# VH-VL binders against q17rb8r558to768: the designs that were tried, part 39

Target 1, 211 residues: q17rb8r558to768
Amino acid sequence: TAELSHLTKNVPIFVCTMAYPTVPCPLHVFEPRYRLMIRRSIQTGTKQFGMCVSDTQNSFADYGCMLQIRNVHFLPDGRSVVDTVGGKRFRVLKRGMKDGYCTADIEYLEDVKVENEDEIKNLRELHDLVYSQACSWFQNLRDRFRSQILQHFGSMPEREENLQAAPNGPAWCWWLLAVLPVDPRYQLSVLSMKSLKERLTKIQHILTYFS
Key: E = the ipSAE of ESMFold2; O = the ipSAE of OpenDDE; V2 = 0.75 times the mean of E and O plus 0.25 times the DockQ between their complexes.

## First folded at step 21 (VH-VL; framework fv_romlusevimab)

Design ctl (at its last look DockQ between E and O 0.02; V2 from the best seeds 0.00; counts 0 for: sugar tag NTS H52, pae O 12.0 > 2, placed apart)
Fold by OpenDDE, look of step 21:
Structure ctl (fold): chain C 211 residues (1-211), chain A 122 residues (1-122), chain B 108 residues (1-108)
Amino acid sequence: as target 1 above (211 residues)
Amino acid sequence: QVQLVQSGSELKKPGASVKVSCKASGYTFENYAMNWVRQAPGQGLEWMGWINTSTGNPTYAQGFTGRFVFSLDTSVSTASLQISSLKAEDTAVYYCARDISGATFDDYFDYWGQGTTVTVSS
Amino acid sequence: SYVLTQPPSVSVAPGKTARITCGGNNIGSKSVHWYQQKPGQAPVLVIYYDSKRPSGIPERFSGSNSGNTATLTISGVEAGDEADYYCQVWDSSSDHYVFGGGTKLTVL
């Protein structure tokens, strides 16, 4: 059980889009290699695989997010609709292949906690400010875009009392990162950060750009 | 030690239903998928499908949809195969077989039940 | 659908080497597993991932897989080896486990 929950060796990698902690990531799987991958993930009980964006030089990015399979519907023609949600972030240590799909040895990422009271206070202030900006941005979107976002990603998560309770920080930050129309390379940089302050700062910059 | 113990032989009339059980022991039931394999008399092995023992989600092979139902009773670590509207051609030995699981993707059956003979005759 | 082809029967004298083939299109790119089934018994895994042996399986059982043919080799065949042998693969195209037709090994 522990090995399954902390899979770090030969993790199957779905090369497609960005995934983020706590963010739903529905997939329509039709390629045989990924059909196999999904099936095996279910068979072995791990019910997990990594998601990475493509990379021109390395096949897939150095960072990604684990996806937890919540449900799979296999279609008669072999395709599958996969309900997944983002789990742990990871850094790729080694790349491999297995029966047509990519694999990786990985290490999981967790935020570095801030211990200083003044820093915590500042972090809270920044967090609250950016959250407000995010709310404003979302509310000012066109109705059709809001609807699309809500349909695909769900509602924006609420603020958390303890910003450092989760190893990946507040969920709304990832939700926002997922819905913001920015380049995957920029999103990837944020995903790789172990500082909530740094993530918030980048997110704020993005929001400012789109405001 | 890992064991899969299946229910006893069944004799049924056409149109009847049968439920074959496979009780697992010696390992964590929910960690390994369970497969079902059919073997008609004098014939080879035929994969029927598998069931996720964690979620209960069944997947049926082509030709085994409709009348065939995989189910679980996790409280007693038991997988079951139900066949409805039995036909003569359903006469066979039915096996449950555990799929290997772990940190790696494996796709072989490491343990098998002893098999359950289902005979359909008028 | 993906098809695995096995010879219906193979005969071998005691102490000699038996080779059971499993043919499939580009089977060398797949992982092949082998099962032994004695009369009236359930199948038993004897080789997995082409050449690996489960615990309890004698070393005289070996496997290889390349090109379009996988082979189960049984050296020093004993009377107790008389059984049906099935090869198996996972076919990603159909998402099915596929068994060969089985080979009856007769020890003369």
Scores: ipSAE 0.007, ipTM 0.515, lowest interface PAE 12.0, mean pLDDT 90
Fold by ESMFold2, look of step 21:
Structure ctl (fold): chain C 211 residues (1-211), chain A 122 residues (1-122), chain B 108 residues (1-108)
Amino acid sequence: as target 1 above (211 residues)
Amino acid sequence: QVQLVQSGSELKKPGASVKVSCKASGYTFENYAMNWVRQAPGQGLEWMGWINTSTGNPTYAQGFTGRFVFSLDTSVSTASLQISSLKAEDTAVYYCARDISGATFDDYFDYWGQGTTVTVSS
Amino acid sequence: SYVLTQPPSVSVAPGKTARITCGGNNIGSKSVHWYQQKPGQAPVLVIYYDSKRPSGIPERFSGSNSGNTATLTISGVEAGDEADYYCQVWDSSSDHYVFGGGTKLTVL
């Protein structure tokens, strides 16, 4: 049913790391509570769970990203190898617990589209500038660091013709945030943004610092 | 653990120079900006400027653009403040303070050095 | 340059609530950070981004920011809270960080 694809109540939350739309998030899961959570997700057919980082004021951050399960391998030693990819971003409305793992009521986030012709032009100009800065940064990395990024995160996604087609904006932005060496609190701030212009501006500031 | 350890206190005569060092540990030095803050005796905190630890480019607050020089030695994760032509009004405690990110303008200083007292007297 | 105004002192009885204000033109559009400084010590961050607490800061510290006033609130004040408190913002027009003049909190 449609309710399985639009989970918003009592969503299972894995409290671990930053996840981003479109970015692979391979996991090694050993804790019994999270093994249970993942098995339930598969058995009920939802094949999704939320990922949030821990928070100093709450049990986990106010924003996160759904992970879509692509494959799971249950090892005999009690570990699970879980192949996931980032999906929808969300804001946490209410926190809960179930059988030792966290849950949340959530609302999904997507970018607010810009429709003004002049603003679309400005957005495209900003995008192209920041994309070029990102490519330059990546190509100017020392070979060892570039290789580590390619191994762990894959290649930078291709430039997209329609900047606003995807509900979370261009995939390369999320890839870049996953690989940039910045404090997780800034990564979380960018995850929460619904403006592509704001996201590009923040990314540009980060790239400028490291150039 | 993140630590900022500053050089020891200095007693100087007017016209001399002083160099205050700030050695960082427990984090990747180049990923966080370094700020300098002055506190004259019995007075409040005064931001002096910052240095980009990735590029080495300093930015000075108004009033600190002449006799004050920020520098880095990234090989030992150290930022330095040099004050030339010391005046009595330079008597203060000088702090280094880590900027959470050099990429955002709404930053705060999450870790501070212990302070270095510079006293300028005849 | 942008100016932050704090009262020079605030006195409060133990166990009561202290409120330390930080005034600035349209400060509600800025992110406000707060530092505690005890005599002879470096400042310590107690609130960032108006209302967030760093690790190790008790829940009785809280903050708010709207209009022309940001406020640091300390409930259940203890003798150990005696210190100078500074607010801080970044001012986009000057590209400067700005500190308030400081407020001495005295616990009677």
Scores: ipSAE 0.047, ipTM 0.647, lowest interface PAE 7.6, mean pLDDT 88
ESMFold2 (binder alone), look of step 21: mean pLDDT 93; pTM 0.943

## First folded at step 22 (VH-VL; framework fv_romlusevimab)

Design a11 (at its last look DockQ between E and O 0.74; V2 from the best seeds 0.00; counts 0 for: pae E 2.6 > 2)
Fold by ESMFold2, look of step 22:
Structure a11 (fold): chain C 211 residues (1-211), chain A 122 residues (1-122), chain B 108 residues (1-108)
Amino acid sequence: as target 1 above (211 residues)
Amino acid sequence: QVQLVQSGSELKKPGASVKVSCKASGYTFENYAMNWVRQAPGQGLEWMGWINTWTGNPTYAQGFTGRFVFSLDTSVSTASLQISSLKAEDTAVYYCARDILGATYDAYFDYWGQGTTVTVSS
Amino acid sequence: SYVLTQPPSVSVAPGKTARITCGGNNIGSKSVHWYQQKPGQAPVLVIYYDSKRPSGIPERFSGSNSGNTATLTISGVEAGDEADYYCQVWDSSSDHYVFGGGTKLTVL
């Protein structure tokens, strides 16, 4: 909604794990502060909050991903089961606190489109090469690991007709980052990228290491 | 949390062999590349190469392809450097150092072992 | 192959600012990392990706990188900062990690 696209001030921040655009992020929430934060999000109608990993230098990382709430169940044992999916990526501009949970002023991130015809051709070639490498990696996994990925994350998203139409680039890139056991600092560096070429290059390096 | 503990110092004669071990703890060993770095007495740091801890495949810098062998024992989270046919010029401190993904891309060494001094003298 | 050039030594008075340079052709297009090595000890990462500090490194350590020069800056220098400092990059043409020759920082 339009209200969703304008949420940039005093955004509630859940400090926990890495989230990615288009990737589901199921949560089990037991801390009263986060239960309050989520309840407020639903009651105000925004149905969103930011997800960032912790950072010892700044309390939480400079980059994160908005989570869109799809469903919440409040359990009698004090837990909340929260069904979310990743939305827009963001950079943290200013940190704050409200009633025990973190907040932030944020700036949304979108990919910078490449307009040069030769560069677009090179980008498509790189994309197709890295996508093929990802498919090969997935096919060469032991059956048990491949089955676990399919169960928890689903199939790799299909190739997209226009690589640059979506503001976060191809969904399969984020799916891949979610399933690979990559260091959080590397994950954050990829999350922060506005160049699809750079993202594909980083993904290619990851795939080469784990192939 | 993350710790790299290397084997003790070695005093060797020319022509002998030495094996330097580097035991990792506090992280998933197979998810991070292991590098080897040499420092001769009074000299700077020299990158020797790395080993892919996921595949077990080593990569050697130029000048380190003959007598230097990187290996792994993932069951005990240990990387090893073996140097054969030792020469006086091999006298140095040898460090293991962790990086995220290896030498195909701009990365850095976030944790280092304490170093193992190998002395080769006649 | 790619060469990183550092001054062999830098002297600075306590409380002043030390600047240690790392020269390389178009180094501004690379990510520069810095290590501190005290006598008899292993190197310790103090700056990565030009200007970021790992946990436990004080704010008075900072870095910059542009053109042909990267610089490690230590403000309010203390006696405990006396060490050798190395810059490091990854060189795409050789597929090698490359260290600078090192700079001995002396606090007088």
Scores: ipSAE 0.410, ipTM 0.764, lowest interface PAE 2.6, mean pLDDT 89
Fold by OpenDDE, look of step 22:
Structure a11 (fold): chain C 211 residues (1-211), chain A 122 residues (1-122), chain B 108 residues (1-108)
Amino acid sequence: as target 1 above (211 residues)
Amino acid sequence: QVQLVQSGSELKKPGASVKVSCKASGYTFENYAMNWVRQAPGQGLEWMGWINTWTGNPTYAQGFTGRFVFSLDTSVSTASLQISSLKAEDTAVYYCARDILGATYDAYFDYWGQGTTVTVSS
Amino acid sequence: SYVLTQPPSVSVAPGKTARITCGGNNIGSKSVHWYQQKPGQAPVLVIYYDSKRPSGIPERFSGSNSGNTATLTISGVEAGDEADYYCQVWDSSSDHYVFGGGTKLTVL
């Protein structure tokens, strides 16, 4: 199981939308190539594949997020509804193709830890500030919009005591990034960042725009 | 398809006012900031400022305060630039340009209007 | 204020490689974007985030950014590439978008 979770070679890539760590990503799979991909992922036991947005330069983006299959509902016509959740972020090292769907050799991304006490303190302050702004933004949304977000993405994750406990940082940041109506190219830039401070800064800018 | 269509060329006298419009289509207007860029004849591009299409708040670059006013009509996805008390040095092509967020951090202009020539002559 | 410096002009023969530089203090720490402007036309984004190409931009166009210099590279230059090219950054200290002075690329 652990070995499967660290697959880095010939990872199947679903080219569609942005995915983020810990964020649910439901999929309706109807294309034969992706139907095959999903089936294989289940049969091999990995139950994982990569999600990348399309890219005009390289077919799909240089960065993506692994998706963990939690449940699959197969429809009689061959389509499937796939319940997935975001896992590890990755950088694409090499692109390939297998039976009609894209593959990639990848490198997993992890945040660079801040060790300096002063920097940690500053990071905490920034984190708390941006979290507060996020809460305010969400609370000020129209009811319909808020309900839609809650239905699709669930509630905003709570603050964490240790901001650096997870390799991807706080979950609420990814949740927020997923729900903000910002251009995927901008979201992608945030996804690729290995600095929590930098992510928080960008998120803050997004929030500022929409507030 | 994303499109920014600007109003036609303008010929004005000094002291007059002009309003340049930029109609956006093919995307959610409120999700992207609108920028204004000036280009004097034979000169380079000069960023004038931007307007937040979500909040309606304008921000003007240094040198473009006072006589320059950014505004929105969200009902028709249109941004406008008004220049009052026109001067000869205001003669230029004015562009609206969409950025991927709103002039906040590492943004770029992915779509441009065709430009509006404003000529100020006595 | 943050300043971007470009050469006023660059000349290149057809089929050759053109390199347009954009100098700025520690520009390598910024995201650089490039625009092409042909005579009488609006600028068109040709490179964003240092090296990414928008849809419709040929692979001949590439970008790099390090240190104090960003570079737009156009390989296999064609007559249609003759244009003014502008680099652009966001300067957080002044909260301004900043354009370079532009470079006129002449195809000989």
Scores: ipSAE 0.596, ipTM 0.843, lowest interface PAE 0.9, mean pLDDT 93
ESMFold2 (binder alone), look of step 22: mean pLDDT 94; pTM 0.954

Design t30a (at its last fold request DockQ between E and O 0.62; V2 from the best seeds 0.74)
Fold by OpenDDE, fold request of step 23:
Structure t30a (fold): chain C 211 residues (1-211), chain A 122 residues (1-122), chain B 108 residues (1-108)
Amino acid sequence: as target 1 above (211 residues)
Amino acid sequence: QVQLVQSGSELKKPGASVKVSCKASGYTFTNYAMNWVRQAPGQGLEWMGWINTWTGNPTYAQGFTGRFVFSLDTSVSTASLQISSLKAEDTAVYYCARDILGATYDSYFDYWGQGTTVTVSS
Amino acid sequence: SYVLTQPPSVSVAPGKTARITCGGNNIGSKSVHWYQQKPGQAPVLVIYYDSKRPSGIPERFSGSNSGNTATLTISGVEAGDEADYYCQVWDSSSDHYVFGGGTKLTVL
């Protein structure tokens, strides 16, 4: 299987919903064009494709997230249930089309590392604060809503010791972003950010609203 | 489709009170803040403040404290603006506007009500 | 308080390009949004996040933002584009939404 980081040209794009790093994204594929896309992804061994939301200006958004296929269930009528998980974020450089589905040339996004010790300290403090707020928010949710989130997204990831170890930052941030009932346009703005501080700040604003 | 439908025009005397309603439909009401904007005759848009539809907490812009009250009836997806002790200078069109989030960075008004004209005259 | 400055009026011939500016201190660091208000109607969002178009807004509408000036550009202006246009930002220092004074676009 090809690594996600090496696929940057003519990446097949599934235009549907927001996807995030490390977050599960189950799909029910019924459109012929996407059936073909999924089959090709499996046949070529890449087992990956990009996910973008629709965009009125450019057919699909300028930013998205790669999805790794974990499992595919083919149904007798040609439909498929696809178990995927979010990989790397990307920015669209060029848009194309192949046999009915969208493609893109992309560049992968990575967070800019903070090197200053004081800034790192501040970042950690902010991180811990927002994480605590997130935990509180989740605990205070209605049981029904909490159960739905857990069923669909799983439990919130634990805090990571090294906040800058992963190119996309802490996994819990993406999980939280995925479960917060905020407008996708706002979510997209967060997805595109290469600063953990900025993402945390926006996430905190979202939490504040829904608390 | 997202729609914001406001109550009809009002004619009031000075000192009276008025309540303007804004009924939302086509989306989850509590996921988007509601803003109020005033426009005096021949003037520009003036932000009055907003109400958090999730918590019910109102925030008023400078100059709109005291006589102005934002409220919600979430059961019918309705936001309301009440103005008490009306003055002639309160004569304006009042708009409700949906906020993509709620009075923060990178937020904006994506849908507007049709406006409610409030005229205060002796 | 944060202030947005717009020209009071802009005139353009049909088929030409109209540019409406919105000035503000370091406005390029903010997200600017634009609203169109036709006579007797409610405002309509035409640009958000400096340059993004909502659904239903023609491609003729575009936006940019840098330095101290944001610009709404309307190419191929039509008679129906005659309206007042308002820019808007969120000011973090005052926690207020701020509107520009509005620009009346006249199609000659």
Scores: ipSAE 0.877, ipTM 0.934, lowest interface PAE 0.5, mean pLDDT 95
Fold by ESMFold2, look of step 22:
Structure t30a (fold): chain C 211 residues (1-211), chain A 122 residues (1-122), chain B 108 residues (1-108)
Amino acid sequence: as target 1 above (211 residues)
Amino acid sequence: QVQLVQSGSELKKPGASVKVSCKASGYTFTNYAMNWVRQAPGQGLEWMGWINTWTGNPTYAQGFTGRFVFSLDTSVSTASLQISSLKAEDTAVYYCARDILGATYDSYFDYWGQGTTVTVSS
Amino acid sequence: SYVLTQPPSVSVAPGKTARITCGGNNIGSKSVHWYQQKPGQAPVLVIYYDSKRPSGIPERFSGSNSGNTATLTISGVEAGDEADYYCQVWDSSSDHYVFGGGTKLTVL
């Protein structure tokens, strides 16, 4: 149901890596606690769990991304490969534990729409500039690096006609964050943003460094 | 375990040259910018500039565009600062310091080398 | 040519609270980072982005930034906190990092 797909209380949290909206996140699940967590998400029909990076002070970061389970593949040794894709971003409101895995009460994040016509125009100009920089960066990559990106992440998503239609903004932004080797703290700061302008600015800084 | 280990102290005469090295370990060297910071005796910290470890391109702060050269040897994860035509006022401790994307946005130095003392005296 | 101004020294009794200021024109619109430097040692990051603490820095270190003043606050000051403290920003007009002049914290 819609309620099951929009959980906000006691959401199971996989503490591992950065996940992003629209980006595939394949997982190897071998730890008993996470095997239990995945089984429960399937049996309850929610087929979702949150992904957060670890944090030394709070066990896991204050922001994360929901992962939607697409498929589970069983391996002969008892491990599972869980095929997921990133969905909604969230902020952690309260931390908990259940049977050895983390849980959280969460608040979903969506971009704040810009309504001023001049600001929309400036946003489009910034977007087109940064998108062009991303394309140039990708075209100038060494063949080995480009091939590895294509293999693991696929092609960069096409630009979108309406920049503000999706609640998480353009998909290509998240793809770029997933493929560029920038510090996780920087990645996390971008994940937490509700301003597309700020996100594009931070992405531009990354592209400038690696170009 | 991120570590920046700098070369040992140097005693030089005016007009000589010196090269300070900074060897990084515990992270992917080319993914983080390297900065150089000077501290003259009894004085504060002074940013000298940075080098983009991905592209190899240096950027020098105002006042450091002449006799100071930043370089890299990425095969051994090492950044270097060379100072030519040494002057007495070059006497200082020189630090390397890591940041995320260099001096193009609000950033900070999360790890520092132990410092290299360069003394220029006749 | 952005300038950060710090008091040259601050003295605080053990167990009390030290406040070290960093003044700059509209510094509240910038991110302020703080470093501790003990005698003969390299600087160590103690606060970043105004108020965040890196791993291993005690909770008694905190920071704030608004208007023209950023402040590093050290509660329950210990003798081991005796050091020089530097604030640092990025100046967007020059693409330069700028340090304050430093503040010597003396614990009586």
Scores: ipSAE 0.690, ipTM 0.850, lowest interface PAE 1.1, mean pLDDT 91
ESMFold2 (binder alone), look of step 22: mean pLDDT 94; pTM 0.959
OpenDDE, look of step 22: ipSAE 0.681; ipTM 0.871
ESMFold2, fold request of step 23: ipSAE 0.675, 0.620, 0.645; ipTM 0.855, 0.841, 0.843
ESMFold2 (binder alone), fold request of step 23: mean pLDDT 93, 93, 93; pTM 0.950, 0.952, 0.951
OpenDDE, fold request of step 23: ipSAE 0.823, 0.016; ipTM 0.919, 0.546

Design t30b (at its last look DockQ between E and O 0.61; V2 from the best seeds 0.67)
Fold by OpenDDE, look of step 22:
Structure t30b (fold): chain C 211 residues (1-211), chain A 122 residues (1-122), chain B 108 residues (1-108)
Amino acid sequence: as target 1 above (211 residues)
Amino acid sequence: QVQLVQSGSELKKPGASVKVSCKASGYTFTNYAMNWVRQAPGQGLEWMGWINTWTGNPTYAQGFTGRFVFSLDTSVSTASLQISSLKAEDTAVYYCARDILGATFDSYFDYWGQGTTVTVSS
Amino acid sequence: SYVLTQPPSVSVAPGKTARITCGGNNIGSKSVHWYQQKPGQAPVLVIYYDSKRPSGIPERFSGSNSGNTATLTISGVEAGDEADYYCQVWDSSSDHYVFGGGTKLTVL
């Protein structure tokens, strides 16, 4: 499974919405091209495909997130409900097509690690601050919105002791980015960032607006 | 389709007040900030400030404090600009412009109203 | 306050390439956006985030940003491209959006 996670050539691309690392992304698949794509992903054993939003200049955005298929429910009429979760972020290097659906050669994104102790300290402080703000924002939401978020995305992930343990940084940041009702173009800019500090800063700006 | 439709042209006397409205449609009004931009005749674009459509909090650019008031009616997805104690120098076209987030880093105006001409003359 | 500097006017023959510059101190570290305003009309976003095109904007429009200069490039200029063009940035130090003075593009 680890070897399959490094697929970088001719990756099938689902053009639809934003996806994020560790964030569940349930899909209702009805288009024949994507039904085929999902079927092939399962048959080949990869059980993965890329998710990208549409783009004006290109068929889909320059950045996206891999989705791991956890479960597929096939309906009698040929449609499917697909349970997926976000994996690695990627940058598109080359676009292609295969039997009606988009493909891409991609490069995986990973955060640049901060090595300086002072910078790490500052990063921790910023992280804790923004996390606190996120918690406050979520707690102050109306009950109906909070419930909808919980049903769709699950609970906000807890803080991590090691902020740089995962290549995509803390999971709660992506969860928050997914639930915040900000324009996808702005979300995309955050997704493409390889600096946790920069992501936290933008997330803080978003929180500030919605608080 | 996203649309911003502004109220019609205004002719006012000095000292009077005017209220320009901007009705938004085609998107969730409270998810995008609204900016106001002034353009005097033959001049460039001048940012006046913005209003947070989520919180209702206005922020005014330097030079646009006091006589200028941003407000919202979220029930009808409308932002408004009120100018009191009008002066001749207030003669301009006023634009509302949607912000993809708000007056912050890496944000921009993706949709504009058609503009409202306000003429102040004695 | 942060200042953006644009040439007052640029002239170009039909079919040729127009380049409109926007100067600012370390503007390459900022996101630059461009708006087109035709006579008697509202501004229209033509470039955002330095080089991205909104839907409906022709491929003839492109943008770049580096160092102290951002540039809007219009290839294969058409008569319909005659307009005023404004660059814009957000200045974090003053918490203000800043527009350039505008450039009038004349198609000869």
Scores: ipSAE 0.713, ipTM 0.886, lowest interface PAE 0.7, mean pLDDT 94
Fold by ESMFold2, look of step 22:
Structure t30b (fold): chain C 211 residues (1-211), chain A 122 residues (1-122), chain B 108 residues (1-108)
Amino acid sequence: as target 1 above (211 residues)
Amino acid sequence: QVQLVQSGSELKKPGASVKVSCKASGYTFTNYAMNWVRQAPGQGLEWMGWINTWTGNPTYAQGFTGRFVFSLDTSVSTASLQISSLKAEDTAVYYCARDILGATFDSYFDYWGQGTTVTVSS
Amino acid sequence: SYVLTQPPSVSVAPGKTARITCGGNNIGSKSVHWYQQKPGQAPVLVIYYDSKRPSGIPERFSGSNSGNTATLTISGVEAGDEADYYCQVWDSSSDHYVFGGGTKLTVL
């Protein structure tokens, strides 16, 4: 239980790609170190590991997302097909190493809720505007691209009645960030933010460029 | 790995036209905006505008709306600046510079071309 | 339109600290980016978002921004730091990028 829900020290880190809350992250794992890491997570029952992008300065980025293992299929050629989905976001406090794979001490991130009634109204207005932009962008995609997104990522999540109910904010924001081809540094900055208003603003900039 | 390579220097007479090219490599060309910056001899940097490489839509800074044309050839990851009806005051080094999503929000230029000198003299 | 003002030149002895200012009305509400340009070369980004360093830029380079003044600070100045330095912002009222006039840093 503590190991399953409150991992914060020596967390195993897969250094590969961006991962986002609620978004599937399928992996093909062939490196012995990562096969070991995944096997350990299954054997201990935690079935989780952190995902961070690489960083030229620090080996891996200061922010990442936990991945929950849903399924593992071991192939005869030594590769593993790992079906994961994003969970909690985190900030890296301290870096380590274990048996060839990276580890980190981490701090989990959650959005800071806005309680002022005027600010909530403004946030709702911004949300509805950006959501409408996202829908318009998706409807105007070429069929080939729309089909690829649907097959790999699924449908865009429905907008949520309570924008601040989920600790990471609306799921559709993360889905959209995962499918849009913006600079990884920009994506990482969005991942690190605790403000839904800031996240929506950055997503709006992306949609404006690609629309 | 990201590189912007510009075409060579040009010597032109007043009234002629010139085309400066900027070939990008090491990244997905259509995912980043392209800007043009002018530097006259002994002068500072002057932003000329940008082109949205995804849509092809150019935006020109004030003073650059008439004789200056930004264009793209995405098949070879190339942005181009064409200057028509050249004047002596167009003598400058012209740079291409990349930013993330263009001049619709706060951003900076992380990679620059080496510059192309255009000299206009009679 | 929005104007950024820089001193034309700054001279600093080797090993000392250079401070290059960028003045603008309420510039503290904007993000300031800085570029180094050596003679005959293209500009290179040295500071972005007021105080962040891109990969490969020495820790000697730092930046600050408040009120009407942004400052690029180069500590332990070396001969190789001799260059022109430009500040740049985005002006939301015009959707223009704006450069300062540039500052020539001389290391004597």
Scores: ipSAE 0.652, ipTM 0.840, lowest interface PAE 1.3, mean pLDDT 91
ESMFold2 (binder alone), look of step 22: mean pLDDT 93; pTM 0.952

